# Designs tried in a protein design chat: VH-VL binders against Uncharacterized protein C28H8.2. Part 4

Target 1, 141 residues: Uncharacterized protein C28H8.2, of Caenorhabditis elegans (q09243)
Amino acid sequence: ANFISDPRSMFPKMVRTKNAFHFLQYFMGTFRRMFRNKTEMIEHFNYYDDQVKGTDCHIQEELDFARFKSYFDRYTRTHYNPEIRIIFAIMTKDSSHMTVEFHVTSQSWFGFEDHFHMIIRAVNDENVGWGVRYLSMAFNC

## First folded at step 12 (VH-VL)

Design t3 (from r3 with heavy chain S104G G105D E106S)
Fold by ESMFold2, fold request of step 19:
Structure t3 (fold): chain C 141 residues (1-141), chain A 124 residues (1-124), chain B 112 residues (1-112)
Amino acid sequence: as target 1 above (141 residues)
Amino acid sequence: EVQLVESGGGLVQPGGSLRLSCSASGFTFSYYGMHWVRQAPGKGLEWVAYIDYSSDTIYYGDTVKGRFTISRDNAKNSLFLQMSSLRAEDTAVYYCARGRFTYGDSYTDYFDYWGQGTTVTVSS
Amino acid sequence: DVVMTQSPLSLPVTPGAPASISCRSSQSLLHSSGYTYLEWYLQKPGQSPKLLIYYGSNRDSGVPDRFSGSGSGTDFTLRISRVEAEDVGIYYCMQALHTPFTFGPGTKLEIK
């Protein structure tokens, strides 16, 4: 299929893919690139549903799209050399949902290494393809 | 509907060879790591071998290492086990089992679908 | 190799009663990520094994909620809150953290 945008989205979205490997490649690739500049960050967040929710182990309130974007905007100002890899992925038997754990490393400007885990739940929407519905972060937990 | 069908079992003399195959359908085969698991008559389960989605990572159980070779053909949705130097203790029902969805290197797993098995008997 | 043990090896149960099966690993199954790589399988008479519980406590799809898994480190328990006739079979635990993957010896659950 050709590029498709979700007409119901509050933010313009890049055309997503229904191929699980391409989604994971693009998600990780845009994640690494968002450390370069604001334009690349917008491209990474195209893979998050507008209704995305989630948690962080150090933040008691539920997080939404805007709060995740704000968090990563602050994080990418103070960290560089990101690496991201898949620890595991679980796909539902009907292949409509997957849960993926990533291990993320980066460095601060003073040379300290940071490590954290991200767990996403992604949904393969029939109109637009894979998108992140839930994000959990376990920074230093 | 996910389906795994093993074939190629039979009677073989000690020291002989046999090639098992597993035909997969109802899912995207190339997304999943695959396993062979065996069960000797009246005995428990024994893990035999693992191959990841790209054939880059392969592991064997200690009792079969050096004698068995696992392989896959993603274009044909097929998993294989080439068995050589067969011994009486290799007599078992051999199952193919689907591992978890994988991407990159992974050696942790669970087996959410199993075939019905194919029987290998090693006897003189 | 990681040795897996199960207790009891034979478990006759009255229908409707609860049941518990213990599994012990010779090494910790807690990964540095925080996940526990312990699985439970049921093999009903004349059938292939079926996944019940993965990662210590998660039910596979279609598994009734009367099944639950718990435990930490090296000691694990599968519980059936109310045994039904269809639950008859052999229950295996398996560790999936340390290659080679290893199964417990099995627990035969039967109706008395």
Scores: ipSAE 0.014, ipTM 0.635, lowest interface PAE 8.4, mean pLDDT 85
Fold by ESMFold2 at other seeds, fold request of step 19:
Structure t3 (fold): chain C 141 residues (1-141), chain A 124 residues (1-124), chain B 112 residues (1-112)
Amino acid sequence: as target 1 above (141 residues)
Amino acid sequence: EVQLVESGGGLVQPGGSLRLSCSASGFTFSYYGMHWVRQAPGKGLEWVAYIDYSSDTIYYGDTVKGRFTISRDNAKNSLFLQMSSLRAEDTAVYYCARGRFTYGDSYTDYFDYWGQGTTVTVSS
Amino acid sequence: DVVMTQSPLSLPVTPGAPASISCRSSQSLLHSSGYTYLEWYLQKPGQSPKLLIYYGSNRDSGVPDRFSGSGSGTDFTLRISRVEAEDVGIYYCMQALHTPFTFGPGTKLEIK
């Protein structure tokens, strides 16, 4: 099963948190859990804005919500034992934006280890709280 | 705007004690690890101590380990340094510095805001 | 403890000229994550230190683009492409990978 349907019908605007610490805890926690099943994947993607954009160093084209979801749907079927931790977090002086870099590791079948860096730019929306606006991923770049 | 204001410095005899305080404003204090850094007169910078947002992770510089205790009160937006068994080489300006956003991390990678410092003089 | 050294310790510079400050670490500052934990700070006369560069090469917000950091492993350089009068002060490198964190001895930049 996959989640390539209209993202807006699948991921309605939910109340998030305005607490940056809770956002990071929940973002990382749901990231790990999305490897378990599709119900948990819905929880993780609650933290992505409808207009999320981003890059992957091997793809010239800008990525959107649907492409990120499709990518992670495939990735979670071929990898297990995810680990994610914060390398750094920087807030803007007005505390409305945060840039966070994560180190991600996982294992493929037969125990081969994979790792990559993931950089997010999150925005603290006054109505819904922290959400991911931009995502950059670097696999073997 | 982000402000860090140190206090509690003064003149103290060798073997004595002082408690330094740092009052934080203009940011969510409980999100950040905090540091003390000192500078002896006419000398360079020396890192003194670190405490994370929850006080679960604490590190000290080798020259102060066992004599200084770092602590924080997130409800009062305050950082503290309890100094004991003071020596002449502890004479310095002591700065409060904000570290990075902390989430179970043992790393501290930069000091983006510093206070103006408070002076400690240890002499007989 | 990781020993940090800097050269030169004193750097007189003509306004508008470039300047370079070298920093060397006794141990590698490259973490397994790919990040390099080296920072540069500027302490202007009579002021507290201010962050210039983090992770070896990233400018802090508000730092002019005439400042750049480079280097690898144990050898690092801070460059100022065109020195201005406001750049005077003492420049410190610091390693933040190995506890206890340690600073270099400082480089005093002065206008001739």
Scores: ipSAE 0.025, ipTM 0.635, lowest interface PAE 7.6, mean pLDDT 84
Fold by ESMFold2 at other seeds, fold request of step 19:
Structure t3 (fold): chain C 141 residues (1-141), chain A 124 residues (1-124), chain B 112 residues (1-112)
Amino acid sequence: as target 1 above (141 residues)
Amino acid sequence: EVQLVESGGGLVQPGGSLRLSCSASGFTFSYYGMHWVRQAPGKGLEWVAYIDYSSDTIYYGDTVKGRFTISRDNAKNSLFLQMSSLRAEDTAVYYCARGRFTYGDSYTDYFDYWGQGTTVTVSS
Amino acid sequence: DVVMTQSPLSLPVTPGAPASISCRSSQSLLHSSGYTYLEWYLQKPGQSPKLLIYYGSNRDSGVPDRFSGSGSGTDFTLRISRVEAEDVGIYYCMQALHTPFTFGPGTKLEIK
């Protein structure tokens, strides 16, 4: 029972935060920076729980951490100039969970603008702070 | 736990001014947009004003635009409504209400906590 | 401005009976995110309003499960499956998608 740890703990150099605004700022900041290189992608994925689950509107099956990381690894190789902004954020009354919708834009290899909506559910872990537990992506849905 | 307490209501002459205050406790005030809502005697609810967490986004209801100013002091956990050019139709109980957690461009809302209200009476 | 209407405006109910309150919006309350920004509030006698239902159908914490919200677009219903004495008061719907935010006229629920 003592063996189990967060597998991503082998990569992170950043402590998560319990402050909701700092989390959103850092999540968006590292999201933009992950387009720069692999090191920055590792920093962004520090905000995802190892049990993260989610969907994409064109994929019927549930996605997990590895599939999200693989997806964004491929996406960032073919897209650049990312922008991300919050459409809304909803916090539970006990301030333990947050649902956030983002609008993301980027440019493809040919210079066409690409955009999608991204909805996260984040959980404020009492030991480490806010982390993404669920991610839903809507690419041109 | 979450508490909102209004103050500053009273009797005022037409054309006069009042400043309402709302003291917040039991939550991180700077996370939330804040609203004023009023209720005239025996009447329904009327939304008055909104201010976001940073005071960058402010909206007013049509009946008060140009006469009322909403503001906040996040260091003091306080919301304010400066009312000027008061009219008899401004007679109401004024509630402060907490909006949802917001960041950036979002302005859609619901009011999950309300104060007990403070009464403003505008009469000669 | 978005006009909100409610029906009925007065609703006498026998204890234990079901009750329904309709709310209609002059514009769609469906946001591009898929959320519907219609809220229901209860103002009990002598009290401040309290949130019952947010986003059309979600009960606020502590709201009994006999309350339910339904509808989409422009037509919405608040249902109480079994009215209790503590449910008396004025029920308001409100839209919070289009500024200025607007309330319905209220429905006064009373025990017969």
Scores: ipSAE 0.030, ipTM 0.649, lowest interface PAE 7.5, mean pLDDT 85

Design t6
Fold by ESMFold2 at other seeds, look of step 12:
Structure t6 (fold): chain C 141 residues (1-141), chain A 126 residues (1-126), chain B 112 residues (1-112)
Amino acid sequence: as target 1 above (141 residues)
Amino acid sequence: EVQLVESGGGLVQPGGSLRLSCSASGFTFSYYGMHWVRQAPGKGLEWVAYIDYSSDTIYYGDTVKGRFTISRDNAKNSLFLQMSSLRAEDTAVYYCARGRFTYSDTGEYTDYFDYWGQGTTVTVSS
Amino acid sequence: DVVMTQSPLSLPVTPGAPASISCRSSQSLLHSSGYTYLEWYLQKPGQSPKLLIYYGSNRDSGVPDRFSGSGSGTDFTLRISRVEAEDVGIYYCMQALHTPFTFGPGTKLEIK
């Protein structure tokens, strides 16, 4: 595993990696674990840059780190048994950027199966490794 | 600079065997699924085979299934096609092609071929 | 297997004129994600094929903006707004959703 300390991390004991496969495995693994409790949600959000931006199809305005975290805090309180899989991933020639689409499924409190798509753009920073710079979510759209 | 270089083509008798190689450089080979695509003289393109980044998922075209074996060696940045029971209809230029970066824990794959080699010619004649 | 067809198979064009190539698939190429997995490739004389368009409408890097792709479900079109001499070659559509991946028969574009 190629771990490095992330001097820009809001969570100084959490480290990122420069290895693309480890990043994807850890991103998905911590995504699944954030449904367990708030401490493990913090671990997932260490993979997001503090200046992360993005969209949701129901919101006209640009979303930021705090709003994404608030959304997932509410979502994980009402859903369980998450599954996340990669639909596609593309990477630049120099391995400095990737775009990944995920399909997420989960179950709601009353047994309904729920699903959405999530697209990330990640950047492989030379000092800290892979981090999410942009996030797009498509709930019911 | 991304480069793919095929080799190992040549003249072979019907029923014979041949092993094609593709040498990759200028990118992280182990991140990408790889393909073989062929083109018979005066004909269009035909997809031949696919192998994922870890060799766990392999698909073949219907016309070659059971006769061709795709493989890769990530330590050597190399892709291979072992061909056996060759027929006249296998006469073609064989290209190796880079698939998109992919990682999947499902059976669903999509792809496009963003880099191609120059091709190596296989001729099957009696 | 998904059958891909193209028309026309031969397309002589005067330089500067527009051109259109049609592609049809025997199955829908619309994925549940909302993406359409249709590709266009160009093989210039004496060269290996090169990617032009992916996901039905996205140009690969370095492809001129005179190339555009469009279409829905099973019917797709590649348009060239102004054909240049360098555009000569054979254009293939390919479906990239269902294995085995399959190409159309190709459309030969020639300058007249």
Scores: ipSAE 0.024, ipTM 0.640, lowest interface PAE 7.7, mean pLDDT 84
Fold by ESMFold2, look of step 13:
Structure t6 (fold): chain C 141 residues (1-141), chain A 126 residues (1-126), chain B 112 residues (1-112)
Amino acid sequence: as target 1 above (141 residues)
Amino acid sequence: EVQLVESGGGLVQPGGSLRLSCSASGFTFSYYGMHWVRQAPGKGLEWVAYIDYSSDTIYYGDTVKGRFTISRDNAKNSLFLQMSSLRAEDTAVYYCARGRFTYSDTGEYTDYFDYWGQGTTVTVSS
Amino acid sequence: DVVMTQSPLSLPVTPGAPASISCRSSQSLLHSSGYTYLEWYLQKPGQSPKLLIYYGSNRDSGVPDRFSGSGSGTDFTLRISRVEAEDVGIYYCMQALHTPFTFGPGTKLEIK
């Protein structure tokens, strides 16, 4: 199993950024690295608001921070070689909100390729910077 | 304040070439996709071309594909349209328009045009 | 290409009266993100087009409350609750989901 780090993900991870490109690079870079261990997963979830909500097309209940962390914890135990790419990013005119669709690929432990789509809605908080407020997961929908 | 100013329009013979420029100010140009839109005399609007923030994704309208080249210089806050093999039907006012923030490596994109320039007139005639 | 149509093409209106413009697309404009990629633009006489409505129903900043957009998938409506003299011009709908982007033919709003 090998993580391919995004070399552009060089900005401090302890505070968020107000720069949209840096946010996207940090989000993607930490996403790739969270497959390494729990410490790297904590780094990825620094970009999620504590009140994050969302859905998965196969799950009736609204998902929260803990449920998303549990999903990724299980996924990273059974998959490796992650790749994440932006399909599109759309920002509101006032640059306060962004919707981003990602395509994620990885390999299972048995070597089969896996794919899914992930849509985030992020908010550029004046005090903290960009953070994920809403996440929608589309596993084979 | 956001401003877009087009230049480079003029009178040209069929088969000729022109280069249009658009100068941007009042926003971070490198964050936005940019468009050219045209309007023939007495006609409606026609989308011409799109370029993303990094010049990696470029699309053209069917009537200009192969003849026009869109480009940008983010260091100079400038957008360009190189027009070649011009035809009478290319006669129009050409507008520079700012798109939404875009970041795409798959070629899928979406937009609206929240700021437009005043336009520059291209006339193609013998 | 996605074909956009508008009705009516010419709309004479008495000052103070309501007005309604229809727009129809040949394909759905609803994206998987939940956004609808239908925009409305106004071109006043002798001016460049200006954005009125984005994502089907959101007014751009500075657009008066008398303008509203509504609609679903393929059918969209721009409404003006009380037309004023400054509202004269050509109204275009545009789809911004399917390349190439395409405009409707325009609706010319005039004061009777």
Scores: ipSAE 0.006, ipTM 0.592, lowest interface PAE 9.8, mean pLDDT 83

